# VH-VL binders against Large ribosomal subunit protein uL10m (mRpL10), part 104

Target 1, 224 residues: Large ribosomal subunit protein uL10m (mRpL10), of Drosophila melanogaster (Fruit fly) (q9vpl3)
Amino acid sequence: RGKINIQRPKAPHYERARVVAVTQPKYPELPKAKSCFKTRAERTQQQQENPYNEIIAREVRNWLDHSRLVAFFHLSSITADDIFRVRVQLHKQNLHLKSYGSKIIEQAVKNTRYEAIVPLFHSNHCIVFSPDPEKTAALLRIVRRVPQMVLLGGIVEETMLSRNQLVAYAQMPGLHAVQAQLVQTLSQAPGHLIQQLQAHQNSFVQVLDVHAKNQMNEETPKST

## First folded at step 7 (VH-VL)

Design d53 (from k9 with heavy chain S103Q; framework fv_anetumab)
Fold by ESMFold2-Fast, scan of step 7:
Structure d53 (fold): chain C 224 residues (1-224), chain A 119 residues (1-119), chain B 111 residues (1-111)
Amino acid sequence: as target 1 above (224 residues)
Amino acid sequence: QVELVQSGAEVKKPGESLKISCKGSGYSFTEYWIGWVRQAPGKGLEWMGIIDPSDSYTRYSPSFQGQVTISADKSISTAYLQWSSLKASDTAMYYCARQWDYQFPLDYWGQGTLVTVSS
Amino acid sequence: DIALTQPASVSGSPGQSITISCTGTSSDVGGYNYVSWYQQHPGKAPKLMIYDVSKRPSGVSNRFSGSKSGNTASLTISGLQAEDEADYYCSSYDSSSTWVVFGGGTKLTVL
């Protein structure tokens, strides 16, 4: 299987070269029905071949899988110069600020354990990745001075944490054992990111029910 | 426990300078920012600005930019709010409160310092 | 300068439930789940009662609850007691100004 390296993606170039280099082999004579099916199957395969979206989605999955620290932000209006300055500061700490379209995020996390994060990316957003969870304190110190970046939550050592839990994690001493224990404890606390997302889903359903009931009441003739 | 203790009430004349204080205890003072909130007599709360005591980074609400100076001395865990020249309109209760950053609540508050400016 | 809209006053009887609204815009209340509520008794400093729309700090009675729908956040106080009589302020981060904004405050009277 082709695996994209987060620091140096290579798989797309090899995959494309392979497809281009393969000349259509001569097949034995096919019956009419199989010939039609082959034409349809070939068209279907070509329609599904969109390596650009697949490559970027794979990149996102690789960032998620190889990062021990992932932080999610809503991004308000910010100049290109200001965000570039932030990227430079973060990069010096092995923190990688990335922006991906909502469709790419959805494609990347669909049918994975990370699917719950999709609602976070329906507006202007960015993500910070790092292989080093000890950089959480450095991350938060840098972004505290960027009011346009609003912390939504994150993932530390594969555990989803709310904004408050991530801040608490950052304030812990640099002992790995203590931090790991805190992460497990915080993931079970009220305000867990998944619980907050579930609550929003329930609220949405309730709003729809209220709206539907109001519409039915409005359509009901006034009794005499 | 986390505690913020503010300096005592002040009575001043217009044109005088003033510096009030807010001392933090029970937590790592440089880990949190100190926000200042103004409450004019019989009115609501107005956010004035913040300071990061670790390096004295400050940011002000547009309404208070140039009107006051916020400072801190991390060696004694104390933040300050200062006026170079007081006006009668500066008469208010001033609160300091602990805040982690711009998006976090003010979670612990000082008892307040009443500043009265009259001729 | 009042950024968030609250009713000036609200009243209830002991044991009743009341709700205080806080209306903003999509850049503050509507944009984030970072609404806080503060209680202020006469002559005292404000006390944080609710943060992140619906979360209670330790030591705050479960009679206090928060919610949000669109651009309006609400503080609900159930089982009203005489000690609940105070001014209540809502607050939110505002991405437009990039600083914290407060509501005008609501005086709760328990009668």
Scores: ipSAE 0.320, ipTM 0.676, lowest interface PAE 3.2, mean pLDDT 79

Design d54 (from k9 with heavy chain S103L; framework fv_anetumab)
Fold by ESMFold2-Fast, scan of step 7:
Structure d54 (fold): chain C 224 residues (1-224), chain A 119 residues (1-119), chain B 111 residues (1-111)
Amino acid sequence: as target 1 above (224 residues)
Amino acid sequence: QVELVQSGAEVKKPGESLKISCKGSGYSFTEYWIGWVRQAPGKGLEWMGIIDPSDSYTRYSPSFQGQVTISADKSISTAYLQWSSLKASDTAMYYCARQWDYLFPLDYWGQGTLVTVSS
Amino acid sequence: DIALTQPASVSGSPGQSITISCTGTSSDVGGYNYVSWYQQHPGKAPKLMIYDVSKRPSGVSNRFSGSKSGNTASLTISGLQAEDEADYYCSSYDSSSTWVVFGGGTKLTVL
């Protein structure tokens, strides 16, 4: 190939710009005579279906299909300014912070391999996408400064990973060997991953504060 | 006690190369970016660019793109600003400052390096 | 380039309050709460006095406060003291350029 069509980071941006253009209502003047072929109930149902949601769901599917790294976070109360700062910091590393409503995520992943992630989004959430799985370490460094974002887990090379597995991946990026080992582990625990991701929603800020105050004493973190 | 210590004053002739330094201490050097700010004699502050020492990602203002190079050596917690060929118009005070990224304030500043370029 | 407009000078007497304005556009001061203020004494490096429009770093006197209305941010110094005599610079993130911009600076004279 000799063309730039391999540039994945711009595909989601293009889709986003297209969505903005398409969602603005642009309907030509229509003779009302055409309306007689539809009942009031049918017109009301058309209004309820909101085609904008399907367009955004397609955008989410495009992000999932073109991202080799996807990370899921629980999001506590945070100001718009603070989250925007995080988004910009992540963008420098080709990490794209997105927030979508639970209904849109469900529409996007329905009938796909990613349907299992839907339960993660029943609370406040955000997602980080990247075409580059080597950026997992950079992602974790950045979000450590944002206590309102709690890592739940993610997807690397189409394989779902728990929080602990993502941390291990970030610290030991021997790609082929490490990824094969993690895939092997995950294939033996169907359904367990979502439960593990949800279990790690506990207050890590409080745990870290207690751990830091213990200095050299490892016994204190063993709270019942 | 966060501290940024810059190299000493320089007097150079037009066409000469120069590299000035900014050493950080009292914090994790790779956790913060280093910004460079120029102040011409009797003039205001002008943002030049930034570097992330963890991966040497740099970003410049258009006025300084191609005019200077920003680099860093994380093993010695030092950032650099360099010119391949100085001009008389480069005469200025140069400050380095710690910045989490370009949305955040420049929270700690070096003492400044005066660069004088004259024949 | 100077993107933000500040008055060239302001003056006051000890004990007075003064206000320094910083006017931008909707892409910088008006669009975000990322305005910072720096104090610079002659021959010294700038010092951060205010960030995020109105927040003070530890060690900065409560006499310094910040606010914003529309496209204009303001630094207010109450109970003016001789040591407040300095140059003051505002700065903001600018979404149009996606970098940091500074104001032209304001010389504060305490007489």
Scores: ipSAE 0.014, ipTM 0.475, lowest interface PAE 7.5, mean pLDDT 76

Design d55 (from k9 with heavy chain F104Y; framework fv_anetumab)
Fold by ESMFold2-Fast, scan of step 7:
Structure d55 (fold): chain C 224 residues (1-224), chain A 119 residues (1-119), chain B 111 residues (1-111)
Amino acid sequence: as target 1 above (224 residues)
Amino acid sequence: QVELVQSGAEVKKPGESLKISCKGSGYSFTEYWIGWVRQAPGKGLEWMGIIDPSDSYTRYSPSFQGQVTISADKSISTAYLQWSSLKASDTAMYYCARQWDYSYPLDYWGQGTLVTVSS
Amino acid sequence: DIALTQPASVSGSPGQSITISCTGTSSDVGGYNYVSWYQQHPGKAPKLMIYDVSKRPSGVSNRFSGSKSGNTASLTISGLQAEDEADYYCSSYDSSSTWVVFGGGTKLTVL
């Protein structure tokens, strides 16, 4: 064994005990045997009205307001070191990986056009924000190397896109070409355009709904 | 027109080395990854692994990790699948196919390379 | 090992409709809309027929359609023709392996 910590063999055990204490549930002191015990639903309601949650929700709204690129991912089990490396690579491209609880996302998007998708963020997820939609190609290049992150879809210039549409957008030769493509699209029959946008929104929501239902099913043991 | 063209059939003895090829054309070769799929005689499809030709990043299925090597030469738009020492159980049809990444479908397939390993 | 469950065989007569099922779990078919179907004629390479559950690549007949309900995806072939006789494989992204997995394949016989 190497001389890593001089002669402090207790330090690792002491630090592990501290980590366990710090990572305990937010409400470990709640007495289940007492009549004043609050239910999970009551605690969730209390947290929803918490000023701290509103502060973080405001942060999320600021990210949404200042981002012309928003990408949604399912996040499988990943180590802290691996996600940190991904975050660093993304940050170099002005891409900001964020993870927020479903309650905070709900507060952030409440009374917006995206409110309908909030229940689907109960499962493991993360979001990448950028003010620069030209960084979509860089985003996809980086995320292709992270098998634990699965692209579900995104929002570019306030338009909801499927994962295939995001890939197609990333392959476009530049912003000017995208603008030309949008002009072409706007010259087409309005009925078909509206139906395509509706279908893409429904497909995106369906993916998220299936994912949320699967996450809930995995967390629910069979009771007899 | 997207096309993947694979090298011809091979007949080898156990213990021999082999390298088969898959050449892409009709698209930007470095923009897409190349996946390799094995099909043993009378059996189904098995995903073996994938390569990004732009920097030769590879990822393998656990069943094939250490059994084969995937490589690519982007200057000639060609991907390779290689064995250092063949086994009789390596007898199969081997397909290359274009794939965006490990979560996407294999959208264009090579014609396949039949590898027969027998004494 | 076969990751997704398909029936070994299915049969139909010309002009009929047949459906091939592909059953997985919440980590693959049930978790994502990333199901693909491949057609393989004897001695030929597989051809992508359906991707993202229900979308057809250019050049694929509209007689082929895909759907999904829960953990089961389905390929439906309407107006069955002799040329449809082939092996059909489903495939899905699987979050536990973090790559695409295949079904065992279904042999379609046109009688």
Scores: ipSAE 0.465, ipTM 0.741, lowest interface PAE 2.3, mean pLDDT 78

Design d56 (from k9 with heavy chain F104L; framework fv_anetumab)
Fold by ESMFold2-Fast, scan of step 7:
Structure d56 (fold): chain C 224 residues (1-224), chain A 119 residues (1-119), chain B 111 residues (1-111)
Amino acid sequence: as target 1 above (224 residues)
Amino acid sequence: QVELVQSGAEVKKPGESLKISCKGSGYSFTEYWIGWVRQAPGKGLEWMGIIDPSDSYTRYSPSFQGQVTISADKSISTAYLQWSSLKASDTAMYYCARQWDYSLPLDYWGQGTLVTVSS
Amino acid sequence: DIALTQPASVSGSPGQSITISCTGTSSDVGGYNYVSWYQQHPGKAPKLMIYDVSKRPSGVSNRFSGSKSGNTASLTISGLQAEDEADYYCSSYDSSSTWVVFGGGTKLTVL
């Protein structure tokens, strides 16, 4: 549940973005090293004085506001060609891989419900956005073959989920009612975004047990 | 409940072929990878490789690439570990375990298959 | 080969607390919060005790806890009981090799 008003569906804009993203020749470079000849204060001051940062921060807010699925990753060393291939595979599933500097993310989420995610971005990172939460399974299937991308957690239907909870959610493809019920169950502690990302092991195990039982029940004929 | 059941102990001679199995139950078999772990007598655990049963994608550790073959039959929820020609050095306990991907743990383990290769 | 360094053995008396270390590099233990610990009793399969550095699966005693500082992860067992006597293995994903690596194992003896 958010305070953010979605005035209109953004599917047309995402559809146009998909075409543009596929035709782009390369993925933007991951964070460049700043000069070690500048002090921390000087580097921070230069970053804060850059008007470009506000424009990109607004782009990040738009992605957050219009995405029902947001997944956070640590990103290890990866070639531009390899990350481009991953981006293309994700784009085919309406999944949009973006990378932003930590200061831009902090500026984008400051004074919002998402401010709790800032600690996740202390190292190299990337984010995947989608307007379609049903694509969570497709996302994890693609990313599990990219060992340089390590899942930290995410947001599904405005609910913060830990890595294990997101994996559990993904294992219910084609069961939209069950997936909605899982999100509701996992959101028992409203307002505690970090706590939801740190959700206890028992919740994840319960989800897996329920899924296993449902699969078994579907194989058992109804008797009367 | 999630369970992995492995085939029984094997006693073989050098040069013989062998195929051991790991059957998953209590979960959707194609949603998880199956990893194989070797433990030589009195030694520690060694990760051998994984298989994604949904499309039979495999990845091996360098030590086991070309030494064994990992396969799966998703229609019967079973993964396999196979040798074309056994060596005495293949004597070990072999475990299968469920794994979502490289970063998540081996969360459920089979009971193990003891393979003894002796003349 | 052994990728992560563990002490070969650790001992303690019933009721005491012990800690087992697991030291790697910035590409494995130090790079991510994805360290797991496994308990193996003689003749049995390993059992997952801790994952994601500090999380316990359902059914694992709260006497088991995990932590990490830099490139070293630690498993702490409080209130030692005879049933804790086992081999303990740490494990992590290694980004440099892109596969799973295990520690050499630690034999815990309850005196």
Scores: ipSAE 0.026, ipTM 0.520, lowest interface PAE 6.0, mean pLDDT 77

Design d57 (from k9 with heavy chain F104W; framework fv_anetumab)
Fold by ESMFold2-Fast, scan of step 7:
Structure d57 (fold): chain C 224 residues (1-224), chain A 119 residues (1-119), chain B 111 residues (1-111)
Amino acid sequence: as target 1 above (224 residues)
Amino acid sequence: QVELVQSGAEVKKPGESLKISCKGSGYSFTEYWIGWVRQAPGKGLEWMGIIDPSDSYTRYSPSFQGQVTISADKSISTAYLQWSSLKASDTAMYYCARQWDYSWPLDYWGQGTLVTVSS
Amino acid sequence: DIALTQPASVSGSPGQSITISCTGTSSDVGGYNYVSWYQQHPGKAPKLMIYDVSKRPSGVSNRFSGSKSGNTASLTISGLQAEDEADYYCSSYDSSSTWVVFGGGTKLTVL
């Protein structure tokens, strides 16, 4: 992942508008009678071929490909001013808050290793990207102050992590080599990414939970 | 070994002020937040509010906003719950508990402080 | 201060399995996998028994298990023992209040 390239997805909306105008495809026009009775397949095809969606989907793919940290959030009702303040605070830490429609995300990740994230976006959502996985602790500290943003999980070094695993990752100072090994081992179980994001109970989650429990001390002397 | 130790039981008269404490040990006090939970006699659990000890950021349940003040002193790993003027309806058991944030479970609980307000 | 709906009481005999329900809405139990269960013995502080719907903290017996279907979460206690007699509270994150809310509590009686 080229860190320099991470800046390209942040191109201003003016640049995106220009690209949309230049790359407009020439779609055949349907007679009005037929256009009123579009089949599900025809509606789906038209949505997928929209040049605006294609350009934004490329932006999403670029963010995913050039970020070593990606965090997914459910977003409850929040004012434009509040989300702007959060975005500014995150940006100071090289954390980039983005919101995309569910269909654009689906189009962006279709036929990629990230396709498993699509079910996370059936509701209001946002994503935070960063080239620096060491910023996970800063991300969690900032987002803890935003009760409208609920952490669902994320991707660190190309591996899906649950909410608990992300917290444990953030709490492992000086254990980055061990964390990298855990991430690599988790990647050997493809197709279980959603279960991992939903606090899947496996041996690696247990290792991360043990570290988190040592920090949180969920085991009491009275547990005997 | 994570432990939250609360101050002892209090018996007060209406109109008096009170400040109860919750001391954390066995973990980095500033890395976790402290939530406060009220339990009236014979009733269920009611979340009051939460504090980030690192900078004393607080958030309250609407039922308790303006009724109590939550504070913390990170230098001695202690959080506080205080009333400027107690009412008989404040009679309850008060628990502090460790919580990562608003959406997280309360994982370690103090033993509770019984506050009795009577004439 | 929004309480989730739990039955006021439930009873069982030693060795039986019992289930306690916790019903909410799509803004709490139905919307998230952030349901917790707490056990409270008379005169004692609550103890976290289950978090994130089905996870157990260290030291909690495997007789305790959690599940969720739609807007209803359930705590199941298998091999019921006398020491399980306690009040049980469910809790969930609620997007409307943007914090955790508690159920009204269920008194478990072991007969």
Scores: ipSAE 0.429, ipTM 0.716, lowest interface PAE 2.5, mean pLDDT 79

Design d58 (from k9 with heavy chain P105A; framework fv_anetumab)
Fold by ESMFold2-Fast, scan of step 7:
Structure d58 (fold): chain C 224 residues (1-224), chain A 119 residues (1-119), chain B 111 residues (1-111)
Amino acid sequence: as target 1 above (224 residues)
Amino acid sequence: QVELVQSGAEVKKPGESLKISCKGSGYSFTEYWIGWVRQAPGKGLEWMGIIDPSDSYTRYSPSFQGQVTISADKSISTAYLQWSSLKASDTAMYYCARQWDYSFALDYWGQGTLVTVSS
Amino acid sequence: DIALTQPASVSGSPGQSITISCTGTSSDVGGYNYVSWYQQHPGKAPKLMIYDVSKRPSGVSNRFSGSKSGNTASLTISGLQAEDEADYYCSSYDSSSTWVVFGGGTKLTVL
């Protein structure tokens, strides 16, 4: 595997409810008072034995393997109402907004071609997946209205792209062949892209500055 | 030519209901958010809230949540701001404005609706 | 809602350059590049002059420019003209309220 499927991404064929039911007996809920006084060692051992993390990491790998478009965002503080609205708009365009902990991302991409993305997830983050790279333009139109989501870069047709390259891809006409050729033309060595992405990982202001600089000139044309 | 045209001035008594309108023209109404801004006499600008006409999603400033209702009818390219019961403190100029979608910038403004509430 | 800090008034002579400041915190002006500036003449609706800290909409004179340093955004008007006499408001997204806030406004007088 490791090949991006053009068909809709598939989640693992087991239910989260089933996984939760299986994990609950191993990690029983303690009364709040008692759980507050657990030692650090006891908490660490419980976390180490959590098989749920590997199941979610497998889900993340499945999304990465079956998506032809993956976009990475820094996410600032956002209300549940606002993020839900964004998720609904994205879902209508077959764009799937997912949030995973940094440790789960690291487990999912360890020893894969995607390991380079790990530094992006040391701060608050989210990922958008889609089987359809033509939806990049729709994605960028939606997230332009969400200042809390700042585009860092992405993967299109297994090729890592910087924010500027992804924006350029989004502005292409809807011909698959033309877009595929553009991705090949815009491709840079993974090391160079990682340097660009990593330069902004510790500064939301720097990431926003890059975002602002990469915005199209929003001269408002008269409606046709 | 982008234009936002608001309803005319209103004079009301405390306790009365009111609904004012903002009609957009010259652009695709559902592609932009509509924001509402209040300006009390001799004072500065205050954000009230916004609406996305494409799905009628609304978001209010904490100061105005529960005080007013924002709605839109995309079939006639019109947004609304409504009070169930007016107070004298609601006396102000009310502006609607089109929100630039990747920032909270308001690029085209209506002419304003003056609402006067007095006993 | 939390208002951004602007000077109440500023003045200049025709042909001069003036700057209006807009000071917030790391949760608004300092944290994000979503600062806008509006011009309002007496009895008229506001007009967008600057968005995203430094960008000008179509039709706005290049005499108007915006910048930001730390928690303070600035609007600079060069080659000051009588028609620039107006009230100026800044605005920014504020993550603490998860909403947009306006500054208190600055009255520009062209002497």
Scores: ipSAE 0.007, ipTM 0.460, lowest interface PAE 10.7, mean pLDDT 76

Design d59 (from k9 with heavy chain P105S; framework fv_anetumab)
Fold by ESMFold2-Fast, scan of step 7:
Structure d59 (fold): chain C 224 residues (1-224), chain A 119 residues (1-119), chain B 111 residues (1-111)
Amino acid sequence: as target 1 above (224 residues)
Amino acid sequence: QVELVQSGAEVKKPGESLKISCKGSGYSFTEYWIGWVRQAPGKGLEWMGIIDPSDSYTRYSPSFQGQVTISADKSISTAYLQWSSLKASDTAMYYCARQWDYSFSLDYWGQGTLVTVSS
Amino acid sequence: DIALTQPASVSGSPGQSITISCTGTSSDVGGYNYVSWYQQHPGKAPKLMIYDVSKRPSGVSNRFSGSKSGNTASLTISGLQAEDEADYYCSSYDSSSTWVVFGGGTKLTVL
């Protein structure tokens, strides 16, 4: 248990709270028009001078890297009561509802395989994280009662899925290995799909054959 | 076995700061929310607020918004309730309790911390 | 501040049944199935007896039952015993405050 960090999927949020308590950067004043254009180097310098954003960006990246299920939602106007209820229901299922500014998300995923998600966050949004991809069905069942939350897509087993693909995933059998392979094939070229399905069928056929042979052998001695 | 253990009784003067604690054990601390409930001497129960220890998300009762701060340290499975400046009207028993369902029910309670504020 | 309405006291004899009411409005008890009941013995912390109007936690006697009709929730204790003597509090979510409210409490006396 000491070897397994149970706080791993939730550790970034705790780290954020502690950093805020320690550093608490001042809110910057209205920017003075010293230049209308900033070079890449100047933007890098500005990021370095805003440690709060960088620390939260690292939190977001850690959530993305250590969650096997990530779902992205557009968030329309919603009451404090409604979002609190949704958060409570999600928490019971080990689903963690987080909201981050679009600039922080962009900073977190820049130069990573997740950079493609940035356009999803240019309007009001929220993200649900979980270490358990089996919770996708529970997630969608809960969110279906929240019309203010509109599913945009997600990441399952490190594979980006569209809204329709994520919904399809939620309806698949509960066997993790099968679901993981299907996720991969849904995002792959047709050639890979055929090979993976053949391998999977061969595995199941072998199990069924062994079971059938065992039953036949048991029945022949029994019938006297 | 699930247990919530609170810090000992406190006697303070008006204007002093105070931070009381609630330590959870026997369960995964970050998977449950912690609520704080106040009970003035001879009076009933009042909801103060709740915290999600996994991300330190907090919600406060309108009556206690801005009056107290709720926080948690998940590394030591401990939640906190803090006052920057105590008033005599803050004299009460303070309970922490675990919240486990969407109906806002509290299933396990700490033993309570008595806070007395007098001059 | 504003609490759900409970009778200040109720009394019964051993072996009988008693009912404690908890009355609110359409924004709390009447609007949602989020009613809980707590038992508090003198000098002790409260104990959850009922949640979600009528559900009982493990370890709570089946003599305790909950129900709701309109804006009023009820806790019924059957086969009343001496150890049932305590204060009882109801609670419910309240949409007008977007928070949880408690009842004023009921002192149960067992003869």
Scores: ipSAE 0.008, ipTM 0.437, lowest interface PAE 11.5, mean pLDDT 76

